# Designs tried in a protein design chat: VHH binders against C-glycoside deglycosidase alpha subunit (carB). Part 28

Target 1, 368 residues: C-glycoside deglycosidase alpha subunit (carB), of Microbacterium trichothecenolyticum (Aureobacterium trichothecenolyticum) (a0a0m2h8p8)
Amino acid sequence: MTALGTPIQGVTLYSFTRAFHGREYDLEGLIRKTAADGFGPGLEIIGFSSFRGFPAIDDAYAGWFRDLIDEVGLVTTSLAVNADIGIHRDRLLNQDELIEYMTLQIKAAAKLGFPIARVQISIEPDSMEALAPIAEAHGVTLALEVHADQYASHPRILALRDRYEKVGSPFLGFTMDWGATVSGFAPSLIEAYRRRGASEELLGQVVDLWNTYYEQGPPADQADHGQRFGSFIGLAARHGRPDLGIDFGINGTGLFGPARVDDWRTIAPWIKHVHGKFFGIDENGEEPSVPVRDLVKLLVENGYNGAISSEYEGWHWNYWQSPFDIISDEQAVQRSAAEAAGSRMITDLAEARTQLGAWLPNTEGAHA
Key: E = the ipSAE of ESMFold2; O = the ipSAE of OpenDDE; V2 = 0.75 times the mean of E and O plus 0.25 times the DockQ between their complexes.

## First folded at step 11 (VHH; framework vhh_8h63_2)

Design t1 (from r5 with E99W; at its last look DockQ between E and O 0.78; V2 from the best seeds 0.00; counts 0 for: pae E 3.5 > 2, grease 26 > 24.2, SAP .718 > .668)
Fold by ESMFold2, look of step 11:
Structure t1 (fold): chain B 368 residues (1-368), chain A 118 residues (1-118)
Amino acid sequence: as target 1 above (368 residues)
Amino acid sequence: ELQLVESGGGLVQAGGSLTVSCAASGRTFSDNYMGWSRQAPGKERELVAVITSGGYTYYADTVKGRFTISRDNAKNTLYLQMNSLKPEDTAMYYCAAYWKYFGETDYWGQGTQVTVSG
């Protein structure tokens, strides 16, 4: 039996991408707003889209950033890094080049004060193994993100888990993304399609089709995945809306993952960070498509003491609600869920710093 | 930044065959859903074929059985083999990359012209 976890409340600035790209806020402004609005203490940032010159971070810039974090009272949790082998215009990275590219980003995470680097799902077990000593040397935990169209028990993820067990490094793990365990097609996305002129008959059938696949669970293989994709495209075409088909297919098979909450137990010992992915909050103050309460309960019961970064992704289609209010409402659900599970979310800065340091591996003192 | 460059278009006789290609650079090709669309003069762009990252294919009814989409991930290249071509297949053919997950907009090439005579 494991002692109950007390997850740390936090947010990823990905949630506010529209405000950032729309120039309503710059990076400093979003950081200050995060602290002021109470979305912390945990802070996750996307490296390549947020930091000037990333992954080349000079000491003065890193100093400015760390001073800002100290001033506003946050704790850096995870830095999202890029494992895209197609970064060059004219060729793909080989393994050695990928390792060097990742090494630069691990060093940047350490310099900026992030104890976790969230790694994209494209990286292979041999590459993760090769990165382990580099992660250890810099005190940065590599947490490969498990999100749709993957899930905890997916063969690719199990291969990574088995490799982590053999390597034995505490600096390798997973970021749990709640998008893999969605239980309903997001109502705000359905509303966005309605505003684009989709008929109620079409919208009802999109939901029904997704629910049919949800009952079946994750696709058995890539062929099944592709057939589902094609079914969404065909549905749109049959209603005279082929212009919506790709959108239905991408969201229905790629954004809303139909794995079950308990599937996460398969990799629970290796979960180092959590993306609290969600798509909206309804009139009852609940998330209607992501089982937030069940997910928080699972984390609490499994002794999870890391951060949950609320990750609002409805900003792509929802122009009628403030993302800041939506984050605030979702975090209230998380706090309520942790209390209902017999625990609590950590919202105190000093407590969060102490707990995060204890949660993550310690290399030569103060690398957390 | 992802770039898509089509090639292989040209003039072909009705009943003939032609292969068009799309070279991708700048981002991971192997994780994308890729596709071909076409636009004839004065008409709306229409979806022709899609291939998923896992190799599953979808074809518009107007080309099913005549066209074959394929990908070579090692060369970061997408193909469309067009057989039994008809004058109605005359169009500018565009390569597209579709992001998994809602977010960044779809990417399109500049197109390659296919003209079917007879």
Scores: ipSAE 0.272, ipTM 0.658, lowest interface PAE 3.5, mean pLDDT 88
Fold by OpenDDE, look of step 11:
Structure t1 (fold): chain B 368 residues (1-368), chain A 118 residues (1-118)
Amino acid sequence: as target 1 above (368 residues)
Amino acid sequence: ELQLVESGGGLVQAGGSLTVSCAASGRTFSDNYMGWSRQAPGKERELVAVITSGGYTYYADTVKGRFTISRDNAKNTLYLQMNSLKPEDTAMYYCAAYWKYFGETDYWGQGTQVTVSG
């Protein structure tokens, strides 16, 4: 039996997008608040949205950033990078250009001190294979995000897993996103629809429809997925609210994934980072839509020693509760869950740094 | 930022066919759900068709069997082929990109006018 894992508590700054966009905090301010409020020690940042000029990072800026991180007492865990091949208006990037583009981002991650680069789900196995030596050269682990509407046992993900196994690089893995394995709609989302005038009858049927699909499991294929999507649209239309239909469909089939928690066992050895995606905390201090406790237990039982980056996604529709309070409460659930599983969440900075450094592959002298 | 530009609208006789296109720029829309909506004078905007990132399609009952939505990710272009057009299909047709993952807003084009004469 593998030793029980001790996941590292962390947060992605994406959780605070509203505050950032509202100019309540700049990047430095948000980092300081993150540390001060105890959401660390793990810190994930989205590259393009947070760093000006990304992926071009000058030495002075990198130095400043690293100093800041050290000053506030956080450990950088993952940098979210993009694989958008449509960055130019005139044409799409070819494979070589994509690799080059990704290389720049990997270098940026290394320069900024991130041991992990979260790669978008759109990346193909050939690309990941091509990027493996580059990742290794820079000491950056590439963790492709498994995000709804995909899931661990999805054919695409399995293809990646198989490629990882074939390549044999420890610098390839996955970012586990909890959105793929939710257990229901978030009550706050339902409330948001209610506030938009959706009838209780409609809302009840939307929930029932989702639960039906949840019981069935993930869609068998794209056609099935589409049919489910369409069913939500149709439901809205039948109730005289076609304006809600696409939202129902996207959330019901894209954001709230119906895979079971145990599905993650298929790729557990390759999970290098975790997006602890969640949507709200109820009056009992629990996340009613995401099986956080089961997910943490699974990670612990599989010896996961990486970071869990709390990713509060409910901010898209929840304007009435503070993201900071909600994230604090969610992290409490994680801690409790880890303890219940016979382990603990690491909240100490020094311990987090030591563990992460030992658990992730590294290359001596590797930096941008 | 994603920009959408519709084209291909025009005047067509009842029973005729027309294809409208939506060219996307700024980034790829491969991860977006895409759709067509239309708005006739004095009426509310209505959803016509949607295509998921995976390529599955949904159609409003009013256009089922007559319209076909498709996407070419390599060309970053969305299409709506309209057959057996009726005067009631007369409207401004808008292209929309919907988020698949949170963090994005919906994007809309300026629209292309389709007029079907009786």
Scores: ipSAE 0.164, ipTM 0.649, lowest interface PAE 2.8, mean pLDDT 92
ESMFold2 (binder alone), look of step 11: mean pLDDT 80; pTM 0.806

Design t2 (from r5 with T28I; at its last look DockQ between E and O 0.72; V2 from the best seeds 0.00; counts 0 for: pae E 2.8 > 2, unsure alone 64.2 < 65, grease 26.2 > 24.2, SAP .676 > .668)
Fold by OpenDDE, look of step 11:
Structure t2 (fold): chain B 368 residues (1-368), chain A 118 residues (1-118)
Amino acid sequence: as target 1 above (368 residues)
Amino acid sequence: ELQLVESGGGLVQAGGSLTVSCAASGRIFSDNYMGWSRQAPGKERELVAVITSGGYTYYADTVKGRFTISRDNAKNTLYLQMNSLKPEDTAMYYCAAYEKYFGETDYWGQGTQVTVSG
């Protein structure tokens, strides 16, 4: 019987994208606020969007950053890295160039003190295999993001899992994204459409349509998924709002994934990081669209001792509520859920650091 | 910023075939939903086909079974294969990249003219 896990409370700065882009906070300010408001101790940062000159990080900057993290009392968990093969305008990167590009980012992660690099879903098994020794050399775990419209039991993800098993490196794993296993549309999203003039009839039918697909489960194949996508577009058109159709389709099939929570069990041993993606908290203090409690329970039952980075995704459409308040409330749900599962969320910095260091693989003498 | 440039338009006889392309630059478009819209003279712009980041497709009823949208992420290019073309398919065809999630910003190309003679 696997010991119950004690997930580490955390947040991804991506949740505060609007505040950052609005220049309400710079990176330092946001980090300080994150710590002060108690969203830690775990901290995930998106590399390219947050660090100037990424993935080139000079020693002075790295030192400053590490000092800041220590000062404010956070623990770096995951650095989101990109497999952007389109960085050049004239051509795409080849495989070797991709590996090199990823290597630079892995080094940056190590230098900045991140034990995990979140890798984009587009990375292939061959690339992950090639990157494994590089990751190990730097003591950085590569956690490929399982993100809607894919899910844990998706053939591509299973192929990666199988490759991980074959390679046998503890430095390969997944980032679990809760968006793959939602239980319904976010009410705030529906409200956003309402504010865009969608009729109640249309909105009701959109919700019903999604629920129908949810009951059916993930699409069987590409054709099925395409049909589902198109059905949202068609629905909008029938109601005289073709302008909403693509949005319905994108959100209904690409953001709100229909897989069940138990689907994560297929890759649970390889989950190294978690994007606690969510969209809002209702008046009862619950997340009505993401089964947060079930997801936390699953992680606890599977002995997950990594970080859950709260990822507030509702900011795309929700301009009327504070992301800070919403994230605070969501983390309360996580804590409650962990307790209900016979465990707890780690909120103590020292404990988080110790646990994460013990739980993730490391290499003696790994170059920082 | 993502730049889109359409190409491949031209004059074709009814019943003929044509493939238009959309080259993306500035960043990789693999994460974007992509689509083709068209606008005929005196008509509103209409959605023709969409392909998700995962490769799933939608087609307008008017083109279903005749048109095929596809993407090559290795070439950062979107395609629309048009078969059994009809005069009513005559329009300016535009490539679009949509927000991955709820958003107001779409990227559009300049369009490529497709003319089908009867």
Scores: ipSAE 0.279, ipTM 0.716, lowest interface PAE 1.6, mean pLDDT 92
Fold by ESMFold2, look of step 11:
Structure t2 (fold): chain B 368 residues (1-368), chain A 118 residues (1-118)
Amino acid sequence: as target 1 above (368 residues)
Amino acid sequence: ELQLVESGGGLVQAGGSLTVSCAASGRIFSDNYMGWSRQAPGKERELVAVITSGGYTYYADTVKGRFTISRDNAKNTLYLQMNSLKPEDTAMYYCAAYEKYFGETDYWGQGTQVTVSG
């Protein structure tokens, strides 16, 4: 009988991207606010956009960061790293250069105290396998993100799972992104379209079209996906709004992934981190687009003891609500869901540190 | 951040073929939906084709069966193969990158001119 999991509450600073880019907050300010507002104890940070000189992290800078984390009472959970071969304006990285670049980022994660590096799907499985001994040497788990328009049972993801099984390293796994299992077109995005002058008739039909595809589940193949994309474009055009067609298509076939909650069981043993992606909170205090309660229940029932980093994605279109309030409300749903599943979310710093250390592969050298 | 540079435009006879290319640099190319739009003199820009990050394609009705969009993620390059060209295909062709999951953020190149004579 599998013991119930007690997931760790946390947040990714990605949720506050507009405040960060708008210079309302700098990195230190967001970290302090995260602690003060109770979004921790878990903390995920995007490395390449957040840390001065990343991936080159000198000892003084790392010391400053670790001191700040200790001061405010958080635990570093995941560092998002960059696998983009086009990081130079005038050339692409070759494979050896990519491995070297990823190695630097793994070392930076270790130096900063992150036990997980979240890697992008663009990295090839052979490269991920080649990085496994490097990850092991530095005590950093590589967790490849599964997000829309991908999903757990997608052939690409199953191929990675099978490769991880053959390699056998406990330092390879996945980051589960809840955007793959959306159950409703985000009402906050519908409101954003309304504010851009979309008629109520058009908005109703966008929702109806998405619901039709949701009932079918993920597209059967590439042609089906393209047909769905074209249907959203055509819908916008028929209402005299061809300017909204691409937006409908991208969000309707890409951002809001229609896979089912139980699809995650396919890779559950390899899930090391969770992006609790969501798009808003309604007047009843619930997430109307992402089945948060079912997802938390699944994680609890599968013995998941890692962090769930709340990841607010609605900031791209929602300029009328505070992302900090929205995160607080979504985390309340997560805590309620874990209780309903017979467990709890870990919100205590000391418990989070102890549990994370026990659950992930050995990280004893990180602070000693 | 993301930069798009089109090339390969030129003058071609009606019924001919031409391939235009778009080189991308900066942010991760493989996660973006990519597309081609065109603008004829005095007309509004119109969507020609889209290719998703996973390789699925969409074509405007006016180009279906004649144009093929493709991408090479290892080279960060987008292509549009245009066959059976008609004078009404004459336009400035623009490469676009659409932010996956944003819908409100697009990147555009400076364009490459395609002129179909006859």
Scores: ipSAE 0.355, ipTM 0.686, lowest interface PAE 2.8, mean pLDDT 88
ESMFold2 (binder alone), look of step 11: mean pLDDT 80; pTM 0.807

Design t3 (from r5 with Y98W; at its last look DockQ between E and O 0.42; V2 from the best seeds 0.00; counts 0 for: pae E 2.8 > 2)
Fold by ESMFold2, look of step 11:
Parts: C-alpha cells; structure tokens; sequence
Structure t3 (fold): chain B 368 residues (1-368), chain A 118 residues (1-118)
C-alpha cells in the first residue's frame, strides 16, 4: 500500500498567456501577481517564451530571477523546454543535434533553479535514454508530457514507460496533463462559438458528437482519430459554418481527450509533475469538463507528492473572464478534492520546498 | 515561431495540373494539422484541404476528387496537387498550420497565386 500523497499547489504562467502577450504584464509582473494572488507556492514557466536569451541564460539574469523568486516566496517546479527539431530555418535537427539542444535547456533549467524540465511528447525513447545521464549530471528530472490526443496507455507512451523501466533512471518520467482525461465538451468554448454566431442546433450536435466519441473511448488507431476529425469538419459544413470546422475538429479530437481517469494508473509510478489542465469554472464553482476531483483522488491514493500546476487553457477563446479569478477557483476545487480524499494540497512555501526536494532525486542544481 | 512560405503558383491552362508547396520552418510541424485555403478576388476565404498529423485528409466539396494534399514531415513541407483545374480554381492559395490541440488557425503564409485560364 502506498501512503497517501500530498500534492503541491502551483500554477503555470501559460495560464496567463493572453495577459502577457497583451502587454498587461511582463514576466516579473506575472511572477509577483502569482505570489500575491496565492497561486503558488509552485511556479512553472515556459522557457523559450519567458526568459531573455533562453536557453543561453547569463549568470546575472539567473541571479535576478532567483532573487525575485526568493523575494516573493515561490518555489520553481517545472520549466517547459522545447524539443522542436524544426528550430533551424533551412533544415531539421538530427538526433545528435537534438541532444545538444536539450542539453543546453537542461543546463538552463538548473541555472534558473527548476528541478524538472517538461519535455514535449515528440521525443523518441532512444533520445530520452541518451538524455538520462545528462539530466542526472545537472539534477534536472525530464518529465515527458502526456497530453491529448495521446493518453497513458497509448502505445507511444507505453514504449517510453518500458524504456524508463529498463534504463532505471529516477531522472526520467512523465508530466501528466489532465487534458487527456476530459469528460465533457467545455461550456466556455461552446459559449465562444455562440458568440461567433454558431446556432444552438449546431452547438447541440457538436456536443452530441463529442459525447458519442467519449462513450467509445480513445480512438482505436490513427484512422479512427482521423474519421472523428473529419466528422466534426463535416458537421460544421452541413450547418453552413465550414469556418468553424477546424475548431470543432481540433478541439473535439485533440484538445478534449476522452481517456478515463483510471488509465493513468498505467504510468503512475513515473509521474513526476502534473499539468492540471482545465477550461473553465461554472456558476457552481466546479470545472464542468475535467474530472478534477477524481484526478486529484487518483494522485493522492497513488502517493503523488509532486506539484500540480493549474493550467488554464480557456484563454484561447474566453475573453470575458479574468484568468486570475478562474485559476483561484480551480485551485479551490483541487484543495477540496485532496481533503475529500483524506489528504491535502500543500500551500505553505517552506513545506513545499522540503517536499519537492524529497520527491525528486536531486534538486541541488535547481531552485527548490 | 512557425513560418510558412508557399511556392509553385502560376498560370495554368484549364484542365491542367499544378502542385503548390508550403515550406515550414522555425518549429516542428509533424504534430501540426496543415491545410490550404484560397481566396478569389471579391470572395471570402474558403478552406480547401486539411491533413492531420496522423495523415487523415479532408477536402472541400468544390475540390474533392481533383485535389490531393500531402505532407513530407522529414522536409517540413506540405503539398497540394491540383488536377483537372477549372477557371473557378483561380485564387490566392494560402498555407495554414493549426496546433494539434486547439483549432484556431495559428499560422498563415503569404500566399501563392494560381490562375487558371480558359
């Protein structure tokens, strides 16, 4: 029996992308607001989007950042890094070049104080294996993100899990993204489509189609996935709204993953970090499309002691609500869910630092 | 950021064939859904074809059976093979990429002109 987990409350600044790109806040401002609004203690940041010169981080800049984190009272948890092999204008990276690029980003995570680098799902098992000694040398856990349209029991994810087991490194794992386990089409997105003029009949049929696929579970293969995608596009076209077809298809088959909560047990021992992805909060203070309470219960019962970064993704379409209020409300659901499961979310800074250090194999090269 | 550059447009005789290409750079596009839209003078933009990251293709009814979309992930390149061209196919053809996980068009190219003559 595994002891109950006590996950650490946190947030990813990805949640506030509209405020950042709209010039309402710069990086320092968002960090200060995160602390002031009580979204910490855990802090996750996207490296390329946020840090000047990333992954080439000079010592003075890293010093400024670490001083700021200490000043406002947060703990750095995860740095999202880029595994994109298309970074060069005129060619793709080969595997050796990818390893070099990832090495620079691992070093940047260590320099900035992040004990976890969240890795994109595109990385192959051979590359993750090659990165393990590099991750260990710098004290940075590599946590490959499992998100829709993939899921824990997906063959690609199982291949990585099997490789992690063979390699045996505690510096390899997964970031669990809750978008893979959606149980309802997001009402805020339906409202956004309504504001773009979609008829109630079309909207009802989009939801009905999604629910039909949800009942079937994840697509059996890529052909099934493609047929689902095409069905959403066709639905939009039949209602005279072909302009909405891509939206319906990508969101309905890609963003809203229909995997079940229990599917995560397949990789539970390797989950090092969690993206608490969600799309909105309803008038009752609940997340109507992501089973937050069941997901937190699963993590608690499975002994998860890492961070859950609230990751609001409704900002792509929701321009009528403050993302800061939405994060606050979702975190309240997480805290309530953990208590209902017989545990709690860690919200105290000193406790979070101690537990994160105990949870991960080495935080010496990273700010805990 | 993902950058898209179209090429291969030009003048072609009705009934003829033409292939337009779209080179993507700045990030991996293998996890992007890719597509082509077109806009004729005075008309609204029309979705022409989509190819998902997994290879599923969708075609607008106006081009189905005549156009073929394909992608070469190793070259980060998207293609549209257009056969049996009609004057009605005359338009500026735009390459588009959407992130796999949310559906607003994230990126558009500058376009390449296809003109089909009589």
Amino acid sequence: as target 1 above (368 residues)
Amino acid sequence: ELQLVESGGGLVQAGGSLTVSCAASGRTFSDNYMGWSRQAPGKERELVAVITSGGYTYYADTVKGRFTISRDNAKNTLYLQMNSLKPEDTAMYYCAAWEKYFGETDYWGQGTQVTVSG
Scores: ipSAE 0.336, ipTM 0.707, lowest interface PAE 2.8, mean pLDDT 89
Fold by OpenDDE, look of step 11:
Structure t3 (fold): chain B 368 residues (1-368), chain A 118 residues (1-118)
Amino acid sequence: as target 1 above (368 residues)
Amino acid sequence: ELQLVESGGGLVQAGGSLTVSCAASGRTFSDNYMGWSRQAPGKERELVAVITSGGYTYYADTVKGRFTISRDNAKNTLYLQMNSLKPEDTAMYYCAAWEKYFGETDYWGQGTQVTVSG
């Protein structure tokens, strides 16, 4: 039996996108706030949105950043990197250029002190294989994000898993995104639609429709998924609100994934990072739409010793509640869940650093 | 910002086929839900087809079985293959992009005219 895991508490700064875009905080301010409010010790940052000039990071800036991280008492966990083939306006990147572009980002991650680079879901197995030695050379683990509308047992993800197994590099893995395995629509999302004038009848039917599909499980194929998507569009139209149809479809089939929690067992040994995606906390202190407790239990039981980066995604529509309060409450659920599973969340900085360093693969001298 | 530019429209005989394309630029194409809408003279704009970031598709009942939406992420291009065209398919066809999450900006192209003669 695998020893019980002790996941590391963490947060992705993406959760605070609204505050950042509203210029309530700059990067430094947000990092300090994150530490001060106890959302750490794990810290994930999105590279392109947070670091000016990314992936070009000069030594002075890297030094400053690392000093800041040390000063505030956080541990960098994952850097979200992009596979943006449209980075140039005049033409698209070819495969070789993509690899080069990803290499720059891997180097940036290493320079900034991130042991993990979260890779976008669009990356193909050949590319991941090609990037494996580069990742190893820099001591950076590539964790491809499993994100709705995909899921762990999705054919694309299984193909990646199989490639990982074939390649045999410990520097290849997945970022588990909880959005793939939700248990219902977020009440705050429904409220958002309500505020957009959706009738209670329509909202009830939208919820019922999603629940029906949830009971059926993930779509069997593309046609099935398309039919589900269309059903949301049609539902909106029948109620005289075609303007809500695409939103229903996107959220109902793309953001709120219908896979079951146990589906993650398919790729559990390759999970290197976790996006603890969630959408809100109710008056009872629970996440009503994401089975956080079951997900944490699964991670613990599978010996996961990496970080869970709380990813508050409800900020897209919820402008009436503070993300800081909501994240605090969600992390409390994680802690409680870990304890209930016979383990705990690591909230101590020193312990987090030690564990992460021991749990993730490393290459001596790899970090610039 | 995402820019969308449609092309491929034209005049075609009833029963004929036509493929319209949409070139996307300015941001990562693969992360967007993409689709086609059309607007005929004197009618409201209607959704024709959508393809998710995961490649799953939706079609309006009026075009189901005749039209095929597809995307090439390597080319940042969206396609609509239209077969068995009918005069009632005559419309300005618009490329659309949606963010993956609620509350984000939708993008539209300038449109490409498709005319089907009876």
Scores: ipSAE 0.069, ipTM 0.588, lowest interface PAE 2.5, mean pLDDT 91
ESMFold2 (binder alone), look of step 11: mean pLDDT 81; pTM 0.814

